# VHH binders against Glutamate 5-kinase (proB), part 2

Target 1, 356 residues: Glutamate 5-kinase (proB), of Aquifex aeolicus (o67209)
Amino acid sequence: MRIVFKIGSNLLETDEGDIDLSFLSKLAEGIKKLHSFGDKVLIVSSGAVLSGAKKLGIKEKPKDLTLKQALASVGQSYLMHLYDTIFSNYGLKVGQVLLTKDVFSKEKEERFKNAKSTLEKLLELGVVPVINENDAVAVEELVFGDNDFLAVYVSFMVNADLLVIFSSAGGLKDDKDRIIPVVEDIEKVFKYVRGTGTSFGTGGMRSKLEATRLATTLNIPVIITSKEENILDLRNLKTKGTLFKPSKRKLRNALKVIATLEEPKGIIVVDRGAQEALKAGKSLLPAGVVSVQGNFKRGDVVSIQNEEGLIIGKGKVNFSSEEIEKIKGLKTSEVRKLLNTTKDEVIHRDNMVIFL

## First folded at step 6 (VHH)

Design n20 (from e2 with V101K; framework vhh_7sr4_2)
Fold by ESMFold2-Fast, scan of step 6:
Formats: C-alpha cells, sequence, structure tokens
Structure n20 (fold): chain B 356 residues (1-356), chain A 119 residues (1-119)
C-alpha cells in the first residue's frame, strides 16, 4: 500500500508557537510500523517559513516579501534537518524533493516522468520522500489550501492507495458540529463548509474538500483527520476523522492525465440538461452546448462549464471551436449534414472527465 | 464581522480589460497583506497578485506585465487591473487578506467573482 501524508504549516505548530516535535515523532513511529507491513509512505509538508522564523528567533510573521523568502530558505533546510533527526530515531531515512508547478504539466512531460522516476527510486530504496513546493516558497506558504493540491498531484504521480490530510478540525463536520465518518458523494457535503473564521492558517476546509474531490475523481480515497489519529488504522481505511470514498467510476489513465496534466485550450458552456446527462455518464452533444470560448482545434482539451460559471469537467473535443460555434444547439442529423461527418458528439464519454 | 466583497467580474472578449475591486471591512486594512487568487475547479488556487502593507507587489508568472494590483487605504479597497485578457484567464477570482501577526490562524477570503473571457 502507498500512503501520502499531507501536513500543513498550521499542523506543525504547537499552542506555544513551537514546531510540534511530538507529532513528528508519533508520525515517524507510525510510519515505521507501516513499513513493517510492506507499505510505502510519502510526505507532502509545508512549514518552511514557520521553521525559518523559529530557527532565527523571529517573533512575528514577516511583513517583507524578501524576509519571507529568506525565512523559507532557512526554514526548508531546518525543517528537513528536523525530519531527518526525528525519523532517524526510528530507523527511517528521508529524502528532500522540491517540485515546481510546471512538473505537473503535459507540456513538461519529461519533468513529470523524471520526478516520478526519482520518487519511485526513493521508495525502492526504503526512503520516505519529504516533498514541498519550490520557487516562491514564501508565497506558497500563503496560498489557500497550503499544498493540498500538490499532495493530490503527488498521489496521482505515485499511484497512491490513500491520501491522508491532517487538519486541526479533525475531519469534516456537519451542521451540528459532528464529524461525518464516511462521505460517498462529495457534492452533497460541500454545504457543510463554514464561512470565514472556521479555517486554520491559509489552508481552510474548502480547499481541502476541493483537493479531495480531485483525488476521489482520480480513484484515490482521502482521509481528513487530526494529529490524534492512529496511523496504523489508516492502512485499513479506518479513521477518527472523515473517509472520502473514491469515485465508483474507474477512470482510465488517459482521463486522469486530462484531469491533472492537460491545460484547457478553451471552454464549452453547457445547459442544465447537458449537465445532468454528463453526470449520468453520457457524451456531450451539440444540442447541449450554449456557448464556446477560446480558439482550439480538434483533439484539444477544453473545460466544460455550466451556466452558473462552475467548471464541471474536462475533455478532448471532436470539433474545433469554429465548428462547434456552427453546430451548437443543433440535432445530430443537422450536424451530420452541415459538417459532412459521421461524428455527432462534441466530446465522447470515453474522452471526458466529470467533476461531480 | 470581517468581510471581503469582490466586484467587477463578468464576460469580456479576448484582448479586453476588466478591473476587479475588493471592499474590505471589519479589520485594520493597513495591517493586512492583500491579494488576488484565481481558481478553476479541480485545481489549487493560484496566486495572481499580492500587495504588502509596505507597497511591494508580487505577480504570478502568467499575468506579469498584463495585470496590476493596487490598494486604496482611504477606501479600504484593493484592485486588480486586468489587461490583454486571454481565454486562459477564465476563472473565479478571490480576494484575500492575511495578517503578519499570526503564524497559524485565519486568512480572510471573499466569496469570489467569475471572470469569463470568450470570443
Amino acid sequence: as target 1 above (356 residues)
Amino acid sequence: EVKLVESGGGLVQPGGSLRLSCAASGFTFSDYEMGWYRQTPGKQRDLVADIYSGGDTKYGDSVKGRFTISRDNTKNTVYLQMNSLKPEDTAVYYCAAETYKEWSGYDYWGQGTQVTVSS
């Protein structure tokens, strides 16, 4: 089993404002036990700016961009030293991996392949990779989600069996402040995201749910839980927090690439009827197209948007933007006559991923 | 109650311009770093632009030279001037406020405003 643990900066801090060495020790002990069962572990960790401030005795959050970047540089080194020292107490070896966003782009496919090969080799050597985002690290510490999406992309890259996101909330809570133990349909629980002030640090619950939706669409289960979790229970998908079950629709690797690595070249806006058909697993037909945005060719990947402006999917088009503009709203028989073609779907179901 | 209210989003043709505004209330505006982030469903929020209390600015690589962030401390408002818009700029744009006095705590986020760039 491969497990990715995502640790935000707010989870690395104690109530006294120091780095939570006790949590890192508990995590290391749990990982050592997971390794004894043949499991493989990767960590996606934020906390560079925080770690740098602690190392240099800085009492308040930095106001200067240059100071934040300097703290991130000092802190990344210090944070890795702490991981190395603490994990060594349990006979574990760690390796630093710094990734940029362009690694997760189809245009930089060789960078993705090289990063994947490096992670695979580290796991083969029995090493626990500790991954963080590179370049503008101080800015990344401020980003909403606090590397939640980096953890999903890493989970996809290594074909993880489970993504675990640690949260001070300890899981997703309902209207009565109770932890929801299992979520099968993530769309039904977005309503439980509370307003401003219910998140901790820069990575609030909304961003964790959005990252979780992508992961479950990629057929990766997600657990959102507290630092008090029993690490060994996670290998059996048991948790004190919330288990988000993977989508029952098994996604082919080509569609996972579309969902993660392909940058859309345009947007197709669909009506309510088309949205419901797409959710039911049907292809996108010209009759369901309301408008087309951007310039794209046959075979390009585009975003699918509903009339409320929400992106609901992505897929490879059978027609150019110019062709779709001519056939939108038309019936299949009219399309075949106009374009002198046997194809009638704007996007075939087999070349489309829907975010439910 | 801390509140960030975005406005100025909408539909625009490629090459066009939009100006987003974010009106802030419920906190001391000058103590906060203000920023604009954008998000397409299924992706992490990307930094568009930050403006620090001292006036320093930072831009995402994809928007540098096209977008300009500014703030008006008399109106407690941050602006994003978006020029030479591309279809790839289509996203929900979020206003954000972060204090420099908390290492772990809350950031304030607006509800978001839709920007659609279409031909």
Scores: ipSAE 0.000, ipTM 0.225, lowest interface PAE 14.4, mean pLDDT 81

Design n21 (from e2 with G105A; framework vhh_7sr4_2)
Fold by ESMFold2-Fast, scan of step 6:
Structure n21 (fold): chain B 356 residues (1-356), chain A 119 residues (1-119)
Amino acid sequence: as target 1 above (356 residues)
Amino acid sequence: EVKLVESGGGLVQPGGSLRLSCAASGFTFSDYEMGWYRQTPGKQRDLVADIYSGGDTKYGDSVKGRFTISRDNTKNTVYLQMNSLKPEDTAVYYCAAETYVEWSAYDYWGQGTQVTVSS
């Protein structure tokens, strides 16, 4: 099996503010054992800024983006030295892979293919890839947040069997502060998130749940757990934290591309009846459209939003934004005649991903 | 032109075996992941098995332990060995290639091959 471990910067730091070498050793020992079963492992690691600050003796958090990027540059080198040194103690070899968000874009398919080929070759060579965002050239601060979404995109790229996200919380907790052991429907548990931090995308439970929802939609199970986890139990989907089961709907790769690599060009707002039909696997009909936002053409990918403002899916449209404004509320025969087309759905079910 | 041609389907009794083949052309086969999907009338296509460019495999829950996917990069062919067949395995089986070369969101698909498992 293929397992992706996501390690946030918070998890790499001890309560005393030092890098947690004990956790890295535990992880290396666990990975060595997983390798003995024929499993393959990739690591998506944050912590470059933290590592850089430690290397340079900087005690205060950087306030400006340029300093943060400079620290990430210094820290990435230091962090990889730590991975290499610790993992070598267990006979493991690591390889650095730095990715920018544009690698995960339909418009730059060749970059995605090249990154994928590199990761596949590293796994073939028995190497553990250690992946991070290329922070030195990032336009915005922390483009992938605390790398929760980067871990999902990497898991998609390598067809991971399991994504493991380490969290100080140790899993998703209910209203009584108890770990929820299994989640089958992630939409039902978003209510346990009390809000987002003011840390500009440095992670948090909401970020982890949003990333987990994407992963389970892509048919990848997710475990959110603590540093106290037994690494070997994870291969059997057993955890001290929370297991999020993959969606029961198996998606073909074209739909996974729509969910991940296609940047939406607009928004279609649907009514309650359409939302329920979409969740039941039906196509989006003109009668179910409430409003259209943005400018897009036939064949573009758009976000599907409910009347409460929640994004519930994405899909490839059969009609432009202008055409949808004209046909909303019309019957099939009227649509075909007005738009000189054989299509009567705004979005066909085969070209649509609904977040389950 | 990308082309996927399936073969090996047919009628088999419960507990029997079949081997499906998919011959691919028009792309660099060794760079791409190959998969088998199946479809029964009135339902969408379900993943049966995928095989990575490097040979690692993934299976749908209903077929784990019974089906084996494999590939031969020298022949540009992917195979699905189906053992311990059950009536619920009756479906049209489609070969698919994962590709991002074309600016379409669609994967390449074969025309399908019928597998019928009698009760």
Scores: ipSAE 0.000, ipTM 0.236, lowest interface PAE 13.3, mean pLDDT 82

Design n22 (from e2 with A97R Y106F; framework vhh_7sr4_2)
Fold by ESMFold2-Fast, scan of step 6:
Structure n22 (fold): chain B 356 residues (1-356), chain A 119 residues (1-119)
Amino acid sequence: as target 1 above (356 residues)
Amino acid sequence: EVKLVESGGGLVQPGGSLRLSCAASGFTFSDYEMGWYRQTPGKQRDLVADIYSGGDTKYGDSVKGRFTISRDNTKNTVYLQMNSLKPEDTAVYYCARETYVEWSGFDYWGQGTQVTVSS
């Protein structure tokens, strides 16, 4: 199996503020055992800015972008040296891969292809790739919001069997502060999210749940757990934290591309009846459309939003924004007459991804 | 032009076995992930099995332990060995080249081959 481990900057820090070398050693030991079963592992690691600040003796979180980029440069080098030295004690070899968000766009096909080929070759060579955002040259437009989403995109790129996100919380907790062991419907548990966590460069539980929802939609199970986890148990989807089960609908790669690499060019707002039909696997009909936002053409990808403002899906439209404005609320027979088309759905079920 | 040609489908009794083959042409086969999907009338196509360019495999939950995907890069062919077949496995099986690197937003599919499991 292929496992992606996501390690946030707060997980790399001990309570005393030092880098947690014992955790990295535990992880290395566990990965060596996974390798003995034929499993392959990738690591998505934050912590460059934190590591740089520690190496240079800087006590305050940098607010200046240039200083943050400089610290990331110093810290990425130091962090990779720690991975290399610790993992070598267990006979493991690591390789650094630095990515920016533009690698995961349809317009940058060669970059995605090259990154994927590099990761596949590293895995064939028995190397553990250690992946991070290229902070030293990242600009606002090219930055991932946090590495939780980078971990999902990497998991998609390599067809991972499991994504493991380490969290100081140890899993998703309910309103009585108890770890929820298994989540089958992620939409039911967003109510347990409490604000955003604040730390060196990590997003809170909401960020982790949003990334997890994307991963499970892509048919990748996710485990959110603590540093106390038994790494070997993870290969059997057994955890001390929370297991998020993958969507029961198996997606074709065209739909995975829609979910990940396609930037939406507009928004279609649907009513409650349409939302329930979409959740049940039906196509989006004009009668279910409440409003249209943005300018888009036939064949473009758009976001699907409910009346409460939540994005519930994405899909490729059969009609332009102007055409949908004319046919919204109409019955199928009238749509075919007005648009001179063989299509009557705004979005066909085969060209649609639902996150519900 | 990318071309995928499936063969090996047919009628079998529950508990029987079939081996599907997919002959590929028009691209560098060894560079691409290949997959098998299946579709019953009125349903979307569901992933059965994928095989990475390097040979690692992934299976749908309903077939794991019963089906085996493999590839022969010298013959440009991907195979699906189906054992312990159940009536629920009845579907049209499609060979696909995974297409996210092509930016077409569309999977390349073969014509499909019918598998019917019935007594």
Scores: ipSAE 0.000, ipTM 0.291, lowest interface PAE 14.4, mean pLDDT 82

Design n24 (from e2 with T99Y V101S; framework vhh_7sr4_2)
Fold by ESMFold2-Fast, scan of step 6:
Structure n24 (fold): chain B 356 residues (1-356), chain A 119 residues (1-119)
Amino acid sequence: as target 1 above (356 residues)
Amino acid sequence: EVKLVESGGGLVQPGGSLRLSCAASGFTFSDYEMGWYRQTPGKQRDLVADIYSGGDTKYGDSVKGRFTISRDNTKNTVYLQMNSLKPEDTAVYYCAAEYYSEWSGYDYWGQGTQVTVSS
C-alpha cells in the first residue's frame, strides 16, 4: 500500500521547544517495518520556516514574505539533515522534493507529470520522499498555507491508499473533548472544529478537516492522530485517533482532476433542496439555482456553493453563465422551450464532484 | 483513433462468474492506467477496479475479494474477473484508460457492456 504522512511544524517540536528526535525515530522505525511488507511511504513535512528561525536565532514570527522565504531556505536544509541522519539509523534513505501550488494545475501539466515521475522513481528506488512547499519561490496567491492541502495533492498524485495527518489534538474531538474514532459523514462533524473560518490557511483543525474532506472525496481514507500512534496499525486503518472513511461515491480520474486541478471560472449558488439532491447523487437542475457569479462558457468548471457560502462541490456546466442566469429557478419544460434544447441539467452528475 | 472495446458481459445467475475483456488500440497501452467502472441508470459511475501501468491494483470496497483486475501489455488488453456475482452488481461496465499527461478533462472510455445478475 502507499501511505502519505503529513507532519506539521508543531509536531516536530517537544514541549521544551527542541526538535522531537524521539518522534522522528519512532516514525523511521515504523516506516522500516512498513517497507518490509512492501508498502511505500511519502512524507509531507512542514517546519522549514520555524527550523530556519531557530537556526538563525530569530525569536519573532516573520511578518514579510521575503523573510519567510529566506528562513524556509535555511530551515529546509537543516530539517532535511535531521530526516537524513535519523532515518539512516534505520537503514532508510530520504529524498527532498520541493513543490509549489502551480504544479497542481492543468495549465502546468508537464510540471505535474515531472513531479509525479520523480516521486514514482524515488519510491521504486526504495527512497522515502520528504516533500515540502518550495517556499523560496512560492508566490502569495499560490501558497499552500498549511501544507494539509499539499498532503492531499501529493496523495492524489501518487494514488495513495491512506493519508495520515499528525496533530497535537490527536484526532477530532466532540463537544465533550473525546476523540471521535470513526467519521463516515464529514459534513456532520465540521461543527466540532476548533477555531473559525478566519483561521483558514493557518494549520488549525478547520484546515485539516477541509483537506480531509477533499481527500475522502478523492476516495482516500484519512487518519488524524497523535505522535503516540502505532505506525503498523495504520496498515489496517486502525488508529488511536480519528479515521475518516473515504466517500462511498467512487470517482473516475476525470472527476478527481475536476476536484483538484481545475480552477473554477465561476460560482453557482444552490438552495437547500438542490444541496440535498446533489448529496443524494442527482444532477443540478435550473430550479435549484439561486444565483450565478462570474463569466464562464459551456464546458467550464465552476464551484457549487450553498446559501451559507460554503463550497460543496465543483462541476462542468452544460450552459454558459448568461444562459444559467436566464433559466435559474425554471422548471425543465420551461428551460427546453427557452433554450430550444433537450438538455435540462445545469451540471450532469457524471461531470460533478460533491464534497457532502 | 483511440478505441476501447469491451466484451464478456451478459446474463448470469447470482453466485456465478463472468470475465470482462477490454481490447485497446490507438495508443501505447503499457503507458496507461486502465480501469473498470460501472453505472446503474440514475447514478454516477463508480470505480470497480484500477490497474496501474506497473501492475499495482485498487478495488472498490463492494467488490474487493470477489473481483480481480489484470492486464496483458503484449495483447493490449485489460481484464476483470468477476466471481460470486450478486444482483447488486447489475450495471453497465465501462473500460477506461488514463494517461498522466491527458488534461482534456476526459478519460478514454469504451461504449460499455451490460452485466445482469438475475435468476
Scores: ipSAE 0.000, ipTM 0.214, lowest interface PAE 18.7, mean pLDDT 82

Design n25 (from e2 with E33D Y52T; framework vhh_7sr4_2)
Fold by ESMFold2-Fast, scan of step 6:
Structure n25 (fold): chain B 356 residues (1-356), chain A 119 residues (1-119)
Amino acid sequence: as target 1 above (356 residues)
Amino acid sequence: EVKLVESGGGLVQPGGSLRLSCAASGFTFSDYDMGWYRQTPGKQRDLVADITSGGDTKYGDSVKGRFTISRDNTKNTVYLQMNSLKPEDTAVYYCAAETYVEWSGYDYWGQGTQVTVSS
């Protein structure tokens, strides 16, 4: 079994503001036992900026990007020393891997393949990779934030069987502050989010749920849990936190690439009726298109947005933006005559990912 | 240039067996993960089984314990051994080469082979 553990910066702190060495020891002990069953483990860890601030005696959080990058550089070294020292006590070896967002771009295929090959080789050698964003060279539009999405992209890259996200909340809580044990439909539980954040990789529990939705769409189960979790129970998908079941729709790899590595070149806004049809697994027809944003060609990937402005999916278009402007709102018979084509769907269901 | 050719489909009675083969050409077969998908009229393709370049396998819940995927890198061929066939296994079966190693924009797909399980 391949398990990815995601550790946020706040989970690495004690109440005193120091690095939580007890948690890292518990994690190491658990991983040692997982290894005895033949399981493979990767860690996606934040905490570099925090670790750097501690090492340099800086008590206020940096607001300047350059200072954050400098602290991340200092702290990454310190953080990896802690992982190495603690994990060595359990006979485990760790390896550092620093990634930028562009590694997970279709345009940078060699970087993706090289990163994947490195992770595969580390796992073959019995090493636990400790992965973080390469903060020293990151630009704002490509930043992963709290690494929730980096953990999903890594899980995709190594074909993980389980993604575990540690949270101070200990799981997803309902209106009465009780942990929801199992989630089958993630869209029904977004109402329980207490934080606000819409940017990629930012915003506490919102960020974790958005990352979880992507992972479950990619057919990877996700557990959100506390530092009090029994690591071995996770092997059997048992948790004190929340288990998010993977989507029942099995995605082919081209759709997983669309969901993760393709940057959309435009937006198609759909009406309520089209949204319901898409959720039911149907293709996008011209009659369901409200508006088109951006400039794109046949075969490009676009975002699918509802009338409230929420992104509900992504797909590869059969028609250019100019062609869709001409056929939007038309019946299929009219489209076939106008474009002299056997295709009448704007996006075919087999080339579309709908977030669940 | 890239080509996947499925064979071995046909009509079989419930409880019977079939072995599907997929012959691949035009790419470095040993570098690719391979999979079998199936599709019934009016529905999306569903993953039946996949096998990594390294030989690790995964199966869809409905076929686990009944189907076995395997590969022969010397013959550039992937196989699906289907045992204890049920009427609900009736579908067009597609071979696919997964594009994570090479960014071609699409998975490589075969033309499909019909499997019908009926008395």
Scores: ipSAE 0.000, ipTM 0.203, lowest interface PAE 17.6, mean pLDDT 82

Design n26 (from e2 with D56E K58Y; framework vhh_7sr4_2)
Fold by ESMFold2-Fast, scan of step 6:
Structure n26 (fold): chain B 356 residues (1-356), chain A 119 residues (1-119)
Amino acid sequence: as target 1 above (356 residues)
Amino acid sequence: EVKLVESGGGLVQPGGSLRLSCAASGFTFSDYEMGWYRQTPGKQRDLVADIYSGGETYYGDSVKGRFTISRDNTKNTVYLQMNSLKPEDTAVYYCAAETYVEWSGYDYWGQGTQVTVSS
């Protein structure tokens, strides 16, 4: 099976503020055992900025983008040296892969294919890829946050069988601070999100749940767990933390592309009735559209937002933003007459992903 | 020129079986997700089944356990085996193709083949 492990900045630190070499050793030992079963492993690791700050004696999180990029450069080198040294003790070979968000864009499809080919070749050679954002050349400050979404995109790229996200919380906790062992409907558990962010990283439980929602929508199971996890148990979807089951709705590849590689060109806000219809698997009709934001053409992908401001899906539109402004709130018969068209849905269900 | 040609439709009695075929040309078939859709008069097309390039399949809830989609990459053909047919299965069945790399929706559609389930 193919497993992607996601390690955030805060998990690379011990409670004393040192880099957690014991955790990295435990992870390496576990991966060596997974390899003995024929499993393939990739690691998505944050921690470059943190590692650079520690190496240079800087105690406060930098606010300046250029300083952050410089720290990431110093820290990425140091972090990879630690991975290489520790993993070598278990006979494992690691390879560095630095990605920017534009790799996960339909407009840059050749970059996606090249990155995928590189990862496939590394796995073929028996190497464990260690993947991070290329912070030194990125123009945005926090494109992937604490790399939770990068881990989902990588999992999609390599057709992962499981995504494992390590968390200091050890899993998703309910209102009495008890670990929820299995989640079948992720929308029902967003209410348990409390705090977010760390001193060196971005992201937190909300970021992890949003990334998990995307992964389970893509039919990838997710486990959120602690450093104390038994790595081998994970291959059987057993965990001390929380297992998030993949969506029961099987997504075809075109919808996975919409969910991951398509940058939305605008936003369509829908009413409560339309939201319930979309959750029930129906198409978006003009009558359910409240407002339109942005400028887009027929065939572009847009985000679908509810009246509470929550993004609930993405889909490919049958009408331009200007056309939707004219037909919003209208009945199907009125739309066909006004636009002289055979299409009556704003977004057809076959071209729409709902994040449930 | 991309071309999808459906065949195998016809009239069948309730409880009967039909096998639809879709012959594809003009593109690298093995790179494409292939699907079967159906449409009744005055309504839009509904997804019946699809099959990924690697062979993994998906089925609409109304046809699970009764229909089977398969593909033969050496013949550039996708099939839909329909068993235990019901009057509600009466529709025009369409073959469609898409790829993850160059997706813009279902780019390629066949002309359709009529399936009528009636006594």
Scores: ipSAE 0.000, ipTM 0.226, lowest interface PAE 15.9, mean pLDDT 81

Design n27 (from e2 with K58E; framework vhh_7sr4_2)
Fold by ESMFold2-Fast, scan of step 6:
Structure n27 (fold): chain B 356 residues (1-356), chain A 119 residues (1-119)
Amino acid sequence: as target 1 above (356 residues)
Amino acid sequence: EVKLVESGGGLVQPGGSLRLSCAASGFTFSDYEMGWYRQTPGKQRDLVADIYSGGDTEYGDSVKGRFTISRDNTKNTVYLQMNSLKPEDTAVYYCAAETYVEWSGYDYWGQGTQVTVSS
């Protein structure tokens, strides 16, 4: 099986603010055992800025983007040295892979193919790739935040069987601070991070749930768990934390591309009735459209947003933004007459991904 | 050069059966997701069935339980077994190939084969 482990910077810290070498050793030991069963592992690791600050003796959290980029440059070298040293004690080989967001873009299709081929070859050679965003050249608009979404994109790229996200919380907790062991419908559990003031720290639980929703939509199961997890149990989808089951709807590859690599050219806001129809697997009809944002053409990919401002899907439109403005709220028969077309859906179900 | 050639279409009476075949060449067949789509005049193309590279299948609601998709990686061929055919199944059936390696979506299409269900 292929497993992707996501390690956030906060998780890499001990209470003293140092890098948690004992956790890296435990992870290496677990990966060694997974390899003995024929499993393949990739790591998506944050911690470059933290590692750089430690190496340079900087005690205050950097807020300047250029300073963060400089610290990431220094720290990435140091962090990889730690991975290499610790993993070599268990006979494991690691390889550094630095990715920018543009690798996961339909417009940069060749870059994605090249990155995928590189990761596949590393796995074939028995190497554990350690992946991070290329912080030295990244800007605010292009960064992956705490790497939760980078971990999903990497999991998609390599057809991972499981994504494991390590968290200090140890899993998703309900309002009585109890870990929820299994989640089949992620939309029903978002309330546990919205009902209270969530942490504004890097990659809080909301970020992890949003990334998890994308992964499960792509048919990848996700486990959110603590550093105390038994790594071998994960291969059987057993955890001390929370297992998020993959969507029951098998998503064809063209729709996975829409979900991950297509940058939306606009937004279509839908009403409650349309949202329910979309969840039931129906196409988006003009009558369900509340508003249109952006400038796009027939065949472009757009985001689908509900009236609460939540993005609930993405799809390829049959009509331009100007055409949708004219037909929104109309019955299908009126649309066909007005636009002189055989198409009556704004987005057909076969060209649409719903994040549920 | 990717090439998909459909065969097996024709005229059949309601309740009858047909088996469609799609012979593929020009790509590593086992890496591709293969699908069958159908289109009636004046209507949008609808998904009939998909078969993933790993062998998992998915069907459109209207054909579930009546149609079966299968593949033979040795012969680079995908099949659609259509049973209990109804007049509503009358359409041009298209074979499609897609892979995340190529990223074109279902951009490789056959020429189509006509299926007519009529007494």
Scores: ipSAE 0.000, ipTM 0.312, lowest interface PAE 14.2, mean pLDDT 82

Design n28 (from e2 with E33Y Y52T; framework vhh_7sr4_2)
Fold by ESMFold2-Fast, scan of step 6:
Structure n28 (fold): chain B 356 residues (1-356), chain A 119 residues (1-119)
Amino acid sequence: as target 1 above (356 residues)
Amino acid sequence: EVKLVESGGGLVQPGGSLRLSCAASGFTFSDYYMGWYRQTPGKQRDLVADITSGGDTKYGDSVKGRFTISRDNTKNTVYLQMNSLKPEDTAVYYCAAETYVEWSGYDYWGQGTQVTVSS
C-alpha cells in the first residue's frame, strides 16, 4: 500500500507552543511497522514558518510576506533536522522534496514527470519523502495555496492507496459533537463544518473537506484523524476518526488529469436542470447552457459553473466558445440543423468530471 | 504586491439592494478563499459571507437568505449581492483573501467600502 500522511502546522505544535516531538516519534514508530508489511509512506508536512519563528524567538504570527518567507527558510532546515533525527532512531531515512504549484500543471508536464520520478526513486530506495511547499522563493502568482491540496496532488502523482490528514478535531463531527465514522457522500456533510459567525469560515476543517472531495473524486480514500490514532489500523482503512470513501464512479486517468492538471480556458454557466443532469452522469447539452465566458476552441478544457457562481465541474468541449454562443439554449434538433453536425453535446460525459 | 479594491458601496433606503465588487490582483485568485466582513465603529469585524476556491459558500446568520456571495475567476473578482437591506446592515464592508493554512497562509484585506441603510 502507498500511504500519504498530511501534517499541518497546528499539529506540529503542543498546547505549550513547542514542537510536538512525541507525535513525530509516534509517527516514526508507526511508519517503521508499516514498512515491515511492505507499505510505502510519504509525508506532506507544513510547519516551516512555525519552526522558524520558534528558532528566532518570534512570538506573534508574521503578517509580512517577506518575513514569512525568511521564517520558512530558517524553519525548513530545522524541521527537516527534526524529521531526520527522530526517524533515524527507528532506522528510517528521510528525503526533503520542495514543490511549487507549477509542478501540477499540464503546461509543465515534464516538471510533473520529473517530480514523480524523484518520488518513485526515493520510495524504491526505502526512503520516506518529506514534502513541503517551497515557501522561501514563492511569489504571489506561484504560491501553492495550502498543503491539504498539495497532499492530494502528491497522492494523485504517486497513485496513493490512502491519504491521511491529521486534525486537532480528530475527524468530522456531527451536530452532537460525535465523530462521523464513515462518509459515503461528502457533499451531504459540508453542513457539519463548524462556525458560522465571528471568524473567517476556514476553521481548518473546511479546507480539509475541500481537499478530501478532490481526493475522493480521484478515487483515493481519505481518513481525517487525530494524533492519537493507531497508525497500523490505517492500513486496513480503520480509524478512530472519519473515513471518506472514494467516489463510486471510477475515473479514467484522462479525467483525473482534467480534474487536477488542466487549466480551464473559459467558463460555461449552466442552469439548474443541467446541473442536476450532470450530477446524474449525463452529458452537457446546449439547452442547459446559460452563458459562455472566455475565448476557447474545440477540444479545450473549461470550467462548468452554476447560476450561483459555483464551480461544479470541468470538461473538454466539442465546440468553440463562438459556436456555443450560437447554440446555447437550443434543442438538439435545432443544433444539428444550425451547425450541420451529428454532434449535439457541448461536453460528452466521458470528457467531463463533476465534483461530488 | 497583493491588492484588493472594493466598489459598489453607498447610501440606500431600507428594503433596497446593493452589489459590492472586489477586484483582486497580485496572487492566483482561483486558489484562495474570498470573503466579505463588516465592521461597525467600536465593534470587531464580523463574517458576512465567504466562498472557497471550490465555490462552496458560508453566510452569517443575520444575512442568510438576503445576501449572495459569488466569484468570477476569469475577472479575479468576488461579489456580494445584498437584498432586502435593513438599517442594521449599516457598516464598512471589507473584502478579504485568505488561505486556510495556518502560519503558511497569507491574509489580505481591502480598504473597505461604506454601506449606509437609512431613510
Scores: ipSAE 0.000, ipTM 0.145, lowest interface PAE 19.1, mean pLDDT 81

